# Ledger of designs, part 24: miniprotein binders against Glycerophosphodiester phosphodiesterase GDPD5 (GDPD5)

Target 1, 371 residues: Glycerophosphodiester phosphodiesterase GDPD5 (GDPD5), of Arabidopsis thaliana (Mouse-ear cress) (q9c907)
Amino acid sequence: RTLHPLPVKGPKTVKLQLQTSRPYNIAHRGSNGEIPEETTAAYLKAIEEGTDFIETDILSSKDGVLICFHDCILDETTNVASHKEFADRKRTYDVQGFNITGFFTFDFTLKELKQLRIKQRYAFRDQQYNGMYPIITFEEFLTIARDAPRVVGIYPEIKNPVLMNQHVKWPGGKKFEDKVVETLKKYGYGGSYLSKKWLKKPLFIQSFAPTSLVYISNLTDSPKVLLIDDVTMPTQDTNQTYAEITSDAYFEYIKQYVVGIGPWKDTIVPVNNNYVLAPTDLVKRAHAHNLQVHPYTYRNEHEFLHYNFSQDPYKEYDYWINEIGVDGLFTDFTGSLHNFQEWTSPLPDTSKSPRQLLSQIASLVLPYAKA
Key: E = the ipSAE of ESMFold2; O = the ipSAE of OpenDDE; V2 = 0.75 times the mean of E and O plus 0.25 times the DockQ between their complexes.

## First folded at step 16 (miniprotein)

Design i3 (from z3 with P33E; at its last look DockQ between E and O 0.23; V2 from the best seeds 0.00; counts 0 for: pae E 9.2 > 1.5, pTM E .635 < .8, placed apart)
Fold by ESMFold2, look of step 16:
Structure i3 (fold): chain B 371 residues (1-371), chain A 86 residues (1-86)
Amino acid sequence: as target 1 above (371 residues)
Amino acid sequence: SPEKLEEEIKELKDEAKELLRRAMYLRYFLGEEWLVQKVRELLRKLEQLIDEAEKTGNEDLIEEAEKLLDEIRKLVEEAQKILTES
């Protein structure tokens, strides 16, 4: 039998590849239905549960360190209020025309932020993990994806860039957006959607700020996603209306810079008295412009699951995947979405790498094997 | 009367703007919560009703807008109270 060439540096471990044949499972702030959002534990749980992408929100500390954190104030999801040494750090700033008072991320150094502990955002979620986990940096988040036992994509949001640029200064006149892209490049991220480089290290860069996405298009060809808020909420940087940014003319413009949109799911399918109404044509129109649609946020709890679905999140997944036809789902409940897709749209066995096959064989026999 | 109708529309629009401002405050700092999502949904409906009522002058649409505004006001107040007391 003929000898096949070996790799130049010898064989490297081949990880289970990212699937691209069904809608993406996007672990919104990690598996935060169970574990407090934006923590290492929430991301590791999401990876264990089978997510395609781990998703984070990027803000900055006072000393310019990129952190994984959703709100620009620490009040809601940390124990900052219990830290007496920080009691005098509450400040009032103009944020998008509002005077907002709170403990802002950019008023604390990374060292100070690391003293805080994360708590669950919603009282009806499991509270047993409150106070167990610190804020992590964007670099720590990237190492979680790098060290995963399979290819796991990342989905970082450039969050509140106007506010960050107003209050944090980086050396050399760099902007918040520059630091995000520089950090991604430092960890080897790049390449257009579905390119070889992208498939080895998958990435979507998301933002509610169209100008930030256009700005970084000069820095990276990595795929970008425009997040879209409620119909009543203008864009934070340009004050453009929902109607304007979801128009066919705007889609024709923005598709030069983005590969998709991430709209709030209630703007795709409106809700009245906790019942979904007839869907809009937003997904069909986005698809007509070759834009993917990744709506947010899918949550299993009674507080969020509309009555049409009879308290069954699988009915919601079936509706959104098979009726509406979305391309990815931002979920707080990675495991339930993964299980639904494995049962209703399993990946072909022929897509398995040799490592994937060996791992499955090992999992079937390991409990019964001799030492 | 036409003058009273225009005054009612203006008052609805003014309070809707204030409730939107307060909902933006809640949304911006409190994340995607059930109550915040409901308030956002209802504000969208209210703005649509106000726009339609202004275009058509239909007094029944204004009455429906006033009822929806009251529902939004109660939800904003409930959301603030629940979040500060939880």
Scores: ipSAE 0.006, ipTM 0.388, lowest interface PAE 9.2, mean pLDDT 84
Fold by OpenDDE base, look of step 16:
Structure i3 (fold): chain B 371 residues (1-371), chain A 86 residues (1-86)
Amino acid sequence: as target 1 above (371 residues)
Amino acid sequence: SPEKLEEEIKELKDEAKELLRRAMYLRYFLGEEWLVQKVRELLRKLEQLIDEAEKTGNEDLIEEAEKLLDEIRKLVEEAQKILTES
């Protein structure tokens, strides 16, 4: 009787888990410093470069398909103006009291949007990838995170929810927020922050719209983050001032619905003459209310980097991590932040699988075992 | 007069804040991050001119600040026009 060897189930290669011991590296629209924003290539690059989270902006097409795209209009980051067949699609809408003319995403079907190609936002960045990549759907983005070689978190923004709910209608009276949460649930996202379910599929849901975050708190236990714009900007949906939404009273209210805030960095540490001033108490107060702080956006270029940092992004990271004490950083340059973190705050070897530890030990011992 | 210079400086600061608010709004809705960058670059130069005018009492620096504010205003208006005239 020939004993057919039972197929040894190859050891389930345990994906490397999300780190939770240092501030989060958040790839703002992917590695968009190197590759055009919100492209498959920018997200794959950020994953390669060691990001903890890939961040994306969620908008809708005309046919109610959720897309990854930052701007409500296509004009700046796409080749839409070269498409003569779309010239008649330019429209003017009231957007929060401003008349805006452009090629709005919700005036195009997904099939039409997929004909466009993305270009780099900033002319001083590398242009070599311009016109190579299409707009992706939110489901394509969720597939990138699923298929990553390690556990990668996602950080989707519910962007312009008022505008999306005005111009896009979903069957059954569903809101934009319902569609975002349903899509996340379809891909198995959910669970409270640091729960076993969350650690398998890390997620923060962000928005500048407090009412959208309160609304989705009834739909999902996934952690939310309140984004905060400049000190001069009111909230999109509640028309509250910066002082109102950064008050201790508002933090006591909003902490019931969110686990943190995402303020603009130059509101935490004010700037004059391109020099950072004394920091505000915003981070200390947020932490006193048990709110995480994930500021945006860290960028390597001279155009963005304040003079105190002497054109060294590592000085900015050191200041924000070690002096200000932030819990995560939105960066256009995931690789730069990753290198800084690996040099200054290396992850404990316990984060590596026993096989990765053994391979690393083997790589360290092999040069000496041949002697 | 020193009082008139303080009033002119205050008006320049208030208008600069409003132009920044408009640029930030255009950034948020329109993706015009280049506009905000350009406006911030020019506002940093404006702030330098204002700070030097406050320290020196030099009225020529206020005239330069007004010219720079006009350049910022034109940029924001052109951005708004790109957003209305197509």
Scores: ipSAE 0.279, ipTM 0.635, lowest interface PAE 1.7, mean pLDDT 89
ESMFold2 (binder alone), look of step 16: mean pLDDT 81; pTM 0.761

Design i4 (from z3 with P33Y Q37M; at its last look DockQ between E and O 0.33; V2 from the best seeds 0.00; counts 0 for: pae E 5.5 > 1.5, pTM O .794 < .8)
Fold by OpenDDE base, look of step 16:
Structure i4 (fold): chain B 371 residues (1-371), chain A 86 residues (1-86)
Amino acid sequence: as target 1 above (371 residues)
Amino acid sequence: SPEKLEEEIKELKDEAKELLRRAMYLRYFLGEYWLVMKVRELLRKLEQLIDEAEKTGNEDLIEEAEKLLDEIRKLVEEAQKILTES
């Protein structure tokens, strides 16, 4: 009688959990410093490089499919101009009080958008991946996070919700915000910040639109972040000034709906002639209101890195983490920030899975067991 | 004349508003690129000069604002080239 060995269900490899002991590494549109933004490859690279969160911009196609794409127009980061069959799709719309002319995402079906290929935004970045990757859907993005070898957080922006709700209509009178939250729920996202449900599927929902964040607070208990633009920019939906939305009175209001703010870094620490000045009190005030601060965007290139940092991105990270005291960093260079954090603030061994601990113990004991 | 000064200040405000619109468009696509940041820095200085000229009636501040406006216009054109060559 040949005893067929019962398939030993190999021990369910517990995925490595999200770290919560150091500022979050947030892959702004993926590792877009190395690979074209918001591509499957850029997100996979950011996951490989050790990001805590993958960040993405949510827009819509003409047929109401949610896509990962930053720009309201396809002109800059796609090959749309090479597609002669789409030449008649160029339009002009009001976008936040500005007439923008281009190929708008909502003038194309998902099938049409999937014919395009993405290129790098900046000519000084590596161009080797240009034209290789298509636009992805928000569901494809959620699949990347699900299928990751460890727990990876997601950081979707409800981008241009006013514009999306003007030009796209969903069945049953659903808003853009409804569609985003329904999609998140379909993939099992939800729970308050640091809850057991959240820690299994980490999520921040961000927007520059305060009304959209207030609206979705009735739909989900997932943590929200208010994005804040430059000091000259009004809010997208409420037409409030920077001074109004960064006031203590507004922080007392908005903390009911959000767990933090995502300011532009050059508003926290003003810049003159490409030198950083004295920091504002914005981070201190946000922390006094129990709001996290996740500034954007940290970039390694000379075109972005202020002269105080001597072309060393690690000096910028050290300043923002240790002097300013931010709670997360949006970066185009996830690997650079990861290396800095592993060298300066290594994660406790208790963050390792029991298997990783056993493997590490085995690697420490094996040299002595052969003697 | 006071009327001529008000007309010159109005023209400066209208051109500053158009350059701000272009700078916001450039920032949307280029992000925090140093050249776009320099344009926004100079636009804030231009606004201050125009406001001071309106308050004081000082013609030297108008001439300084016109020089600054020409600098901003050149930088906006350079930033626009980066988008078109990418």
Scores: ipSAE 0.489, ipTM 0.780, lowest interface PAE 1.4, mean pLDDT 90
Fold by ESMFold2, look of step 16:
Structure i4 (fold): chain B 371 residues (1-371), chain A 86 residues (1-86)
Amino acid sequence: as target 1 above (371 residues)
Amino acid sequence: SPEKLEEEIKELKDEAKELLRRAMYLRYFLGEYWLVMKVRELLRKLEQLIDEAEKTGNEDLIEEAEKLLDEIRKLVEEAQKILTES
């Protein structure tokens, strides 16, 4: 009559959950202040450094494979120019109203793209890793997050969707946005913001293209973020002005489809002669419409820091987190933001740090590794 | 001479457009690099000067615009050196 207990099973290792009590640390293209952007190594470093989300830009190869790559052209962050066999592949296309000449991602197959090696974007950053890492696919990126020793969110951008849909066709009448969402679902992503499913596999889908975000709202309830560019730059797809898309009326409209905005930080706090000026009311108005604000891009180098911060990136973090009140920060320097938040707003002592999680996973795997 | 003034303004507008194109190129790849942002700020001021010179016919504003344009050109060249070589 009494059920015999099943054999006792030892506790399964539980991944440390995503923190939601302080602004999100968003590893913009990985920890790319140290390691070339959009590479496996940059993402693994960001995870080691304690990021909440790893962020990527999704573009497409000629043969329709989703890749992690920021620029529509390969010229600036790859060694494509050193490949004589590709010399005749340079093209000129209209990109958001500008004629751009270069080696475009969608003019190369994945096999061709995998021959290239990634380099640092800025000459003043560490050059020691140039040429070491290939372009990775979106599926490879998703595997990095899945295999992390803790819950790490992902933050994919549907990049240049108008351009991608003009130049790449997928079978069955699918378009770029369909492929991004299908790939996310293949890896188990879904669920509204802060739902149980979302907390297990956190995700924000971002784009500068409002119609892409509205379109995918029919395909997924995953949270979406509208990226907002310079005051002079219209939206990629609808040609709407900055003033229109940051109006209260537009926020009331777009909040049906997005949970937040990702504005360029200089549009929140204007800059003159490399000094920040008084902040606008953009964050306050976004919050009044229940929209999160995740500005970009926080960079530690003096080439990006404003004079107000005395070449101290922690003064910049303090200002944006505690004065402006943002909800997440796109940073090229995952470690410095993590250190700032651990010092100024630490999580409970019972939480395992990313380093503690890596140590835990390593101890489970090390007996199987070759000496 | 009104004809000479119109030609000078046209030349300033043409070069300002080219520098704006180069600044957009730099911003696309360098993001918010401070020198790129300074170039964009100065281009905005240059456009104001050209517009005022056209409205008023003031030749001193043409000379001021030419000096500002030369400064912008030098800064664009400095900013382009930031991109790593292929």
Scores: ipSAE 0.162, ipTM 0.610, lowest interface PAE 5.1, mean pLDDT 87
ESMFold2 (binder alone), look of step 16: mean pLDDT 78; pTM 0.703
ESMFold2, look of step 19: ipSAE 0.095; ipTM 0.540
ESMFold2 (binder alone), look of step 19: mean pLDDT 81; pTM 0.756
OpenDDE base, look of step 19: ipSAE 0.111; ipTM 0.583

Design i5 (from z3 with A23M Q37F; at its last look DockQ between E and O 0.21; V2 from the best seeds 0.00; counts 0 for: pae E 7.3 > 1.5, pTM E .754 < .8, placed apart)
Fold by ESMFold2, look of step 16:
Structure i5 (fold): chain B 371 residues (1-371), chain A 86 residues (1-86)
Amino acid sequence: as target 1 above (371 residues)
Amino acid sequence: SPEKLEEEIKELKDEAKELLRRMMYLRYFLGEPWLVFKVRELLRKLEQLIDEAEKTGNEDLIEEAEKLLDEIRKLVEEAQKILTES
């Protein structure tokens, strides 16, 4: 395994295009099952592994610079606690009805944030890369996609927009959402879903905040995805219930602004005692309103796999793709999803001889070894 | 008595719902830690115990449910402590 970002490689004049014929492989915070989340190395690994989209969470520094970082506090995935010069920076804020104490991203300038190093979120993941990689900016993330050797889409989340707009001010009366869209336009992103411009630079803009998605609809025709939380969680900006935002009436309304929904996968297929139960009709109803469904999060570790799948992530992918019928998967394990799709739904490749094609088919039908 | 059992079940259900809500909110700041999945697993077991107690009238299952709820409460408090002290 490499300590350095993988080299950007590719043809100077033409790039392999984004596939649109099978569910999207979405590298959730990069290939973070192996490399700490939201880092250049994790994104480059995901691109090498064949992801369709690299996914990030956008927050802001104190000085208004967009960064790629998931939690509103730095505590869990950085070494901020080891920086004694920052010891007095802990603050308590009301965040969505909780008093949260920690090192908040918006209390640090970009220069200060760049002194921090990322670590793995889960103790059962490989810890060898902890402390090796810095927080990156959204612009740095965009250059990773731009410089990829093939067309790779991006999937930025407008993260905690209510909180960001409360604590960060931008010149000219601009909002957090304005800065995100302005940055996307600076790098040439635009165009409606499947348009010629979109296919050249693929993009989904996601958020849990419906008002943020409606707001940016006046700024860009880029495809938008409404993220949906657990059944007990109201929307952060409008305080709307799960039942309301998944109703047919709401789908009829929101489809004017979004192309899809991104639900937590347990709200589509409930789990009891580590077994999946009968699926809900959420995917079927979303599809009836011409909304795509991109659930989160698919993780290969045995701690996350249900007994129905015999702790085999490929059985989980088969279930979600072929039984449930989702349109994209947010995965921490880009490579395993890519391998599954190459085995079960390969893209056309006329460069292979008949013998090579027969060998590929044979490998797909070989019986599994005794467990 | 049936009235006592019904009250005990209601109290267990109410606290379980509150602990679930607390854990689901906290996961946004913790990035879905393993504790979230452990709490969910235990809450499902708790629901099964409560359902069996309600169907059978067996109050011994309430004692088992109370012990499980104490374990869940500890895990949710651990998640909150990680978030506020690290």
Scores: ipSAE 0.014, ipTM 0.488, lowest interface PAE 7.3, mean pLDDT 86
Fold by OpenDDE base, look of step 16:
Structure i5 (fold): chain B 371 residues (1-371), chain A 86 residues (1-86)
Amino acid sequence: as target 1 above (371 residues)
Amino acid sequence: SPEKLEEEIKELKDEAKELLRRMMYLRYFLGEPWLVFKVRELLRKLEQLIDEAEKTGNEDLIEEAEKLLDEIRKLVEEAQKILTES
């Protein structure tokens, strides 16, 4: 009787967990410095480069399918203008008090959007990947995070919820916010910040719309982040000023619903003639209210990097991490931030399984045991 | 003449408003380059010059406002060039 060896179920290799000991590396639209934004390839690259979170903007198609796409119009980052069959789809709508003319995402079905191809936003970035990749759905994005070789967090924005709720209608009177949270729940997201459930599927939900964040707080215990625009911009839904939403009184209010703020970096540290000035007290006040601060956006290019940093993005990271003391960084260049963090604040080698530690110890001792 | 000064001030206000509109549009798509801040700073200075010209009737302030408007226009055009051509 030949004993067929039972297939030893190889030890379920526990995926590497999310780090929580240093500021979060947040891949703003993926590694979009290298690959066109919000593509499968940009997210896969960011995961390879060591991001803690992949960030994405949630919009809707005409047929109410959630997509990953930053702009309310397709004009700048797609080849929509080359599609003669869509030439009649150009529209003008009010978007936050501005008349915007273009090809709006909600004027296209998912099937129509999937015909388009993405290009780089900036002419000075690498163009080699232009036209290669389609727009992805939010479910495709959630699949990328699920199928990653390690635990990767997700950072979806509930983008332009007022506009989406105006132009898209879901069955049963569901809002855009309902559809986002239902989709997250379908993929097993939820749990409070740093809970055992959250650590298995890390998630921040962000929005520039305070009312949307308050609304979803009744739908999910997942941590939320209030995004904060420039000092001249009102909130998307409440028409509050920057001074109002960055006040201590507002922090005492909003901390009931959010775990942090995502301000624009140049509002935390004002800029004059492309030089950073003295920092505001915004980070100190946010921390005094137990709010995390995740500023946006860190970029390596001369067009974005202020002169104080001498075209060295590592000087910007050092300043923001060690002098300002931020809790996470939205970056277009995940690899650059990762390399800086591995150099300056390497993660404890606690990720090695006891077997890997034993193999490493054995490799260190074996040369001496043969002498 | 006072009437000519009022017309020049009106043209400056209308152009400043259009440049602000263009810059706000570009900001939405550009993800807020440092040029946006520079343009907003210069637009605030332009508003102050126009308001002072209205109060004083000083034609030198109009010439300064026109120079500043030309600087703002160039920066908005530079911001437009950051985007990939369609």
Scores: ipSAE 0.322, ipTM 0.729, lowest interface PAE 2.3, mean pLDDT 89
ESMFold2 (binder alone), look of step 16: mean pLDDT 81; pTM 0.776

## First folded at step 18 (miniprotein)

Design o1 (from i4 with Y25L; at its last look DockQ between E and O 0.01; V2 from the best seeds 0.00; counts 0 for: pae O 11.6 > 1.5, pTM E .721 < .8, placed apart)
Fold by OpenDDE base, look of step 18:
Structure o1 (fold): chain B 371 residues (1-371), chain A 86 residues (1-86)
Amino acid sequence: as target 1 above (371 residues)
Amino acid sequence: SPEKLEEEIKELKDEAKELLRRAMLLRYFLGEYWLVMKVRELLRKLEQLIDEAEKTGNEDLIEEAEKLLDEIRKLVEEAQKILTES
């Protein structure tokens, strides 16, 4: 009788858990500062660079497959214009009261979309990865997060739900929101913020559409974030002004459904002549209502980095983390934010003795205790 | 005097900012969101008292603000002790 050796269950290498001690590093469409947005490569790069969350925009194909893609139209970030077989697919639709003309994602099947290749949005960024990567499905994105070497959070946007529900129909009368939540549940996402279930699969669901966030509150206990656009933009579904949705009365209402807000950074701290001005009270008021604040978007390039920061993204991070007191940062440059956080706020080394941690704490607090 | 009240208000605001910074650092080390949330709650009450004191010139509101600042200071110091005794 040959004793087959019992497979030595190798030590279950416990994946590194999500950090919860410092502001969240959120890879806005992946490491899209280096690699074209919402590609497998951009997400893998962001995971390598130490992101806490990978962020993605959810749209639909014509055949009702959820895809990761930011724009309603394919024109800017794909090679669709080079595909002569698709030239007749250009359409004009009303999108949030604007007539937009382009190649809409819902006018293409997934098979047709998979023929396209993504390019970098900005001409001043590295172009070497243009045309290498296809559009990915939301299920492919969820697979990237699942198969990551550590616990990585996901931050999907329910993007343009009004438009998606107009142009795409799902069997059984399901909405776009239903399809997003069903897909998340299929991959085992759910649980309230910081629950044991959530900490195993961290998730924020975001939208600019308040009614979609209220609707999905009945479908999932996963934490939601209300995105807030520029001061000139109304809400997508309720036609409310910036002043209405940033009021204390609205925060008292919306906090029943969301755990935070994702405002545009230049609305929190207004800008004139590419200089930041005095900050608004928005972060203070949001925190007053127990809402987290995750501003977008931090970028290293001189086109985006205001002159107060002297072309040093670490000065912007220091200002937003330590002076404004944000709870997370959407960045195109996950690696830069990670390096700043490891330098200024290094995660507790579980190998350090309590005394070594204390000595490190004391060294960080002592400079401020003498003032 | 109004000038002395402005100076006391300034000191309270500066000390409140310092305590918030300490609480944020302690949150980082404790991993405890509750401390920063509690310190932010108390700092908001402090800001409200200070704003009312600036508007009214009422010195009793400054004494109440100082008491609230002392409560925040104690909360931060207790959290620091938990970190130092662990």
Scores: ipSAE 0.000, ipTM 0.270, lowest interface PAE 11.6, mean pLDDT 87
Fold by ESMFold2, look of step 18:
Parts: C-alpha cells; structure tokens; sequence
Structure o1 (fold): chain B 371 residues (1-371), chain A 86 residues (1-86)
C-alpha cells in the first residue's frame, strides 16, 4: 500500500490553441525573408509574427546529430569558406556519375558545425544579420516550439534520406528516418491529424521521398505530407514521375499514408513570362481524395511575384486562398501572410475596433513604402 | 514530315532527360539556388513546347524548343561548375 499520497494536481495552464479554421501559415525555414533561414532568430520572429507552424529541413552531422539545414553542402548559406582550419575538409563525391565538390554536412561533427555562421541565401534580402547565428539542432528547434507562449506547430522535412543513410550510421542498425521519429517521440509528438494529442503538439512530417513516408507510417500515426516537385522532376527515391504521383490512382494509394501534398505552386498554376495562367485541377482532385494541399513557396519579393498580382503579395494570398482554395501556405514572409489573414478572415473572438482596423491597414501598406 | 518530327522530338526528349538528371543532382546539393530554380523553370517550358509540337505536328515549335534547350544546357553547365569547383 501507498505510504505517500498521490500529489494533488492544480488547475491546468492552457496555451492559446492552434487555429484550424483558415489556411495554415507555415513559416518556411522561419521568417527567412527577414532573418537568415533555419536559425533560432528566424523561428522566434515567425512565432512573434503569428505563424501557425514553424518549418525546418532535417539533415545530419558526421556524428549523427540531427540539424536544421537545407543544403547538403555548407558552401552557400554559411561562412565555411572563411574557416581556414576547415580548408582540407572539402570533399568530392561521385553521385550518379557527377563529381560533387563541397563542404558536406555529414563530414563535420556538431561541434565543428557550431563554429559556422549562417548567411542569407539571396543577395536581395537584408544582409545585416549575416554571420550572427549558428546552425541549430533539431532538438533546439523542438524546444523553440515547446517553449512558445502559444501552441505552435512544427513541420519537419526528412530531407535527402537516401544520401543521409549512405553517409551516416546510427547505433543499433537504425537509419535516418528512425532517428527523426525517435526524436519527435522524445519530445511528446504523436497522434493522428486533429486528434486531441495532435492539437496539443501539432505536427506535419514532410518529404519528397515517398518510401520514407511509408516507412515511418509503421512508427508513428503523426500526419504526413508528400512534397511534390516540378513536373519534370521524378521522386528522389522511387524515380516516379509527376504524372504518376498526381494521378487519381496514386492519390487513392498514398492517402493511406499521408494527409496532404505539398506541391511547388507553379505546378498547380503554371506560369508563362512571369504571368500565371489558368490553374490545373490538381487542388480539386486532391480535395476529392480528402488530401490537403500546402504549396511552396510564397515570397514577397519582385524576383518571385508574378505580374498578375501587380507586385502585391496580398493579391497573391487572396488568389491562392480564395480562388485556388489551398489549405496552407509555405511562406518566407510570415508577417505579411498573418496580416492578410487577420484582416480578411479574423478568428471569431478577435473583432477589431475601428482604431485596430486602421492600424492593420497601415501595416499592410508598409511593404510598399520602399517602392 | 511525321518521321522527321518524331526523330527531332526523340532527340529533344533524350537531352532533356539528361539535363533533368543533372538538375536533380544540383537540387540535392544546391537546394533552391537561383540558377537551379531557373533551370527547373526552363525545363518545364521545354516540356510544354515538346508536348505541343507532338500534338500539332508544328515543326516551328521544334526550333523554339532547340533554342530553349541551348539556354538550359548553358545554365546547367554553369550550375554544375559551382558543385565541381566550389
């Protein structure tokens, strides 16, 4: 018998819950239009700006630590080339008949990677933060979501799993996908889409590799999203064509493993001479199979906006949300999408006073002040 | 002629497949680098031209496709230099 009584639990402290009544705001690599991608600062900014989900790409270090980083080589978004102590770490690997030379993530330990600093991918973005922030681990990313003052979802991509499994080994015969799922479970993630468990810790697991998504379906019931590339690009692992993986037959198959697709937006609505054309029926067909559609990537800059939108990102959001009918948007500009949705589709208990509405309108004008 | 058009389409498709293979490798390592994104855009336009030429039998579209293929080839070669010389 019990010598000590069970502790009395106090009232639960409940964070503001994830909204599920309008398309998801998905902070692609954080608010990376403003702060270098895949950094703590970019993710904290996205949370401050009202994102529903923070999104990351998962790769591995040499010593098997999961990191938040997009490219398999460090060359383009880090200062690795300025580190003379690493000059002899550049490697050439033969991949599918091509010699690829660079500083690969899996050739560096986490300790070595932490010495590097992140820089902006695009020269036309704000360069003032270059060199200020280190690479973070997937566990550091998870603590950012855990410690947020409201419920914030996460959207990790199992990135380049074939390459990761070729170059990194984990104890006990585990592979990259196992490590990702084990780490998610360690932090309490689980549960099918919209279940009670999911709503407490929202999660989508994404990949371009169908076999990785099928594999992890035996490990977790967490929602999965199949990323879909350009019409000319086959799948990374199965070499399946765009036509095959977007067929009705394939949707009937893959819906047993995924809750949605994440296609490149230009494959949903083709582009000619920087004008969008008539949309395909992809979104309608996905919806007919009960699959969500979360396209990528919405970017506010002139270099990416199509002429139909008059260089106005809010016209792009209106088109994709209200005309095309997507269920979530991968954006580099969390704040602008959040402002649009607060203005056009406010949550039921967030009615704005006239003063608040005028402030909202002023905020929407700010992106055009520099033009 | 149908035989000439079919041969030209096959040649375009064969080189487009090789450029696509190279673009896949570029994507594995360069991610969303601007040059890779441009190559992907142009490959999609090339596929559209080839499809239209095949549907209509219009040989003038083959000349347009060949010009586009030349542009894509140059861009793929430039992007590949980044991976082999960086």
Amino acid sequence: as target 1 above (371 residues)
Amino acid sequence: SPEKLEEEIKELKDEAKELLRRAMLLRYFLGEYWLVMKVRELLRKLEQLIDEAEKTGNEDLIEEAEKLLDEIRKLVEEAQKILTES
Scores: ipSAE 0.042, ipTM 0.586, lowest interface PAE 6.7, mean pLDDT 85
ESMFold2 (binder alone), look of step 18: mean pLDDT 81; pTM 0.755

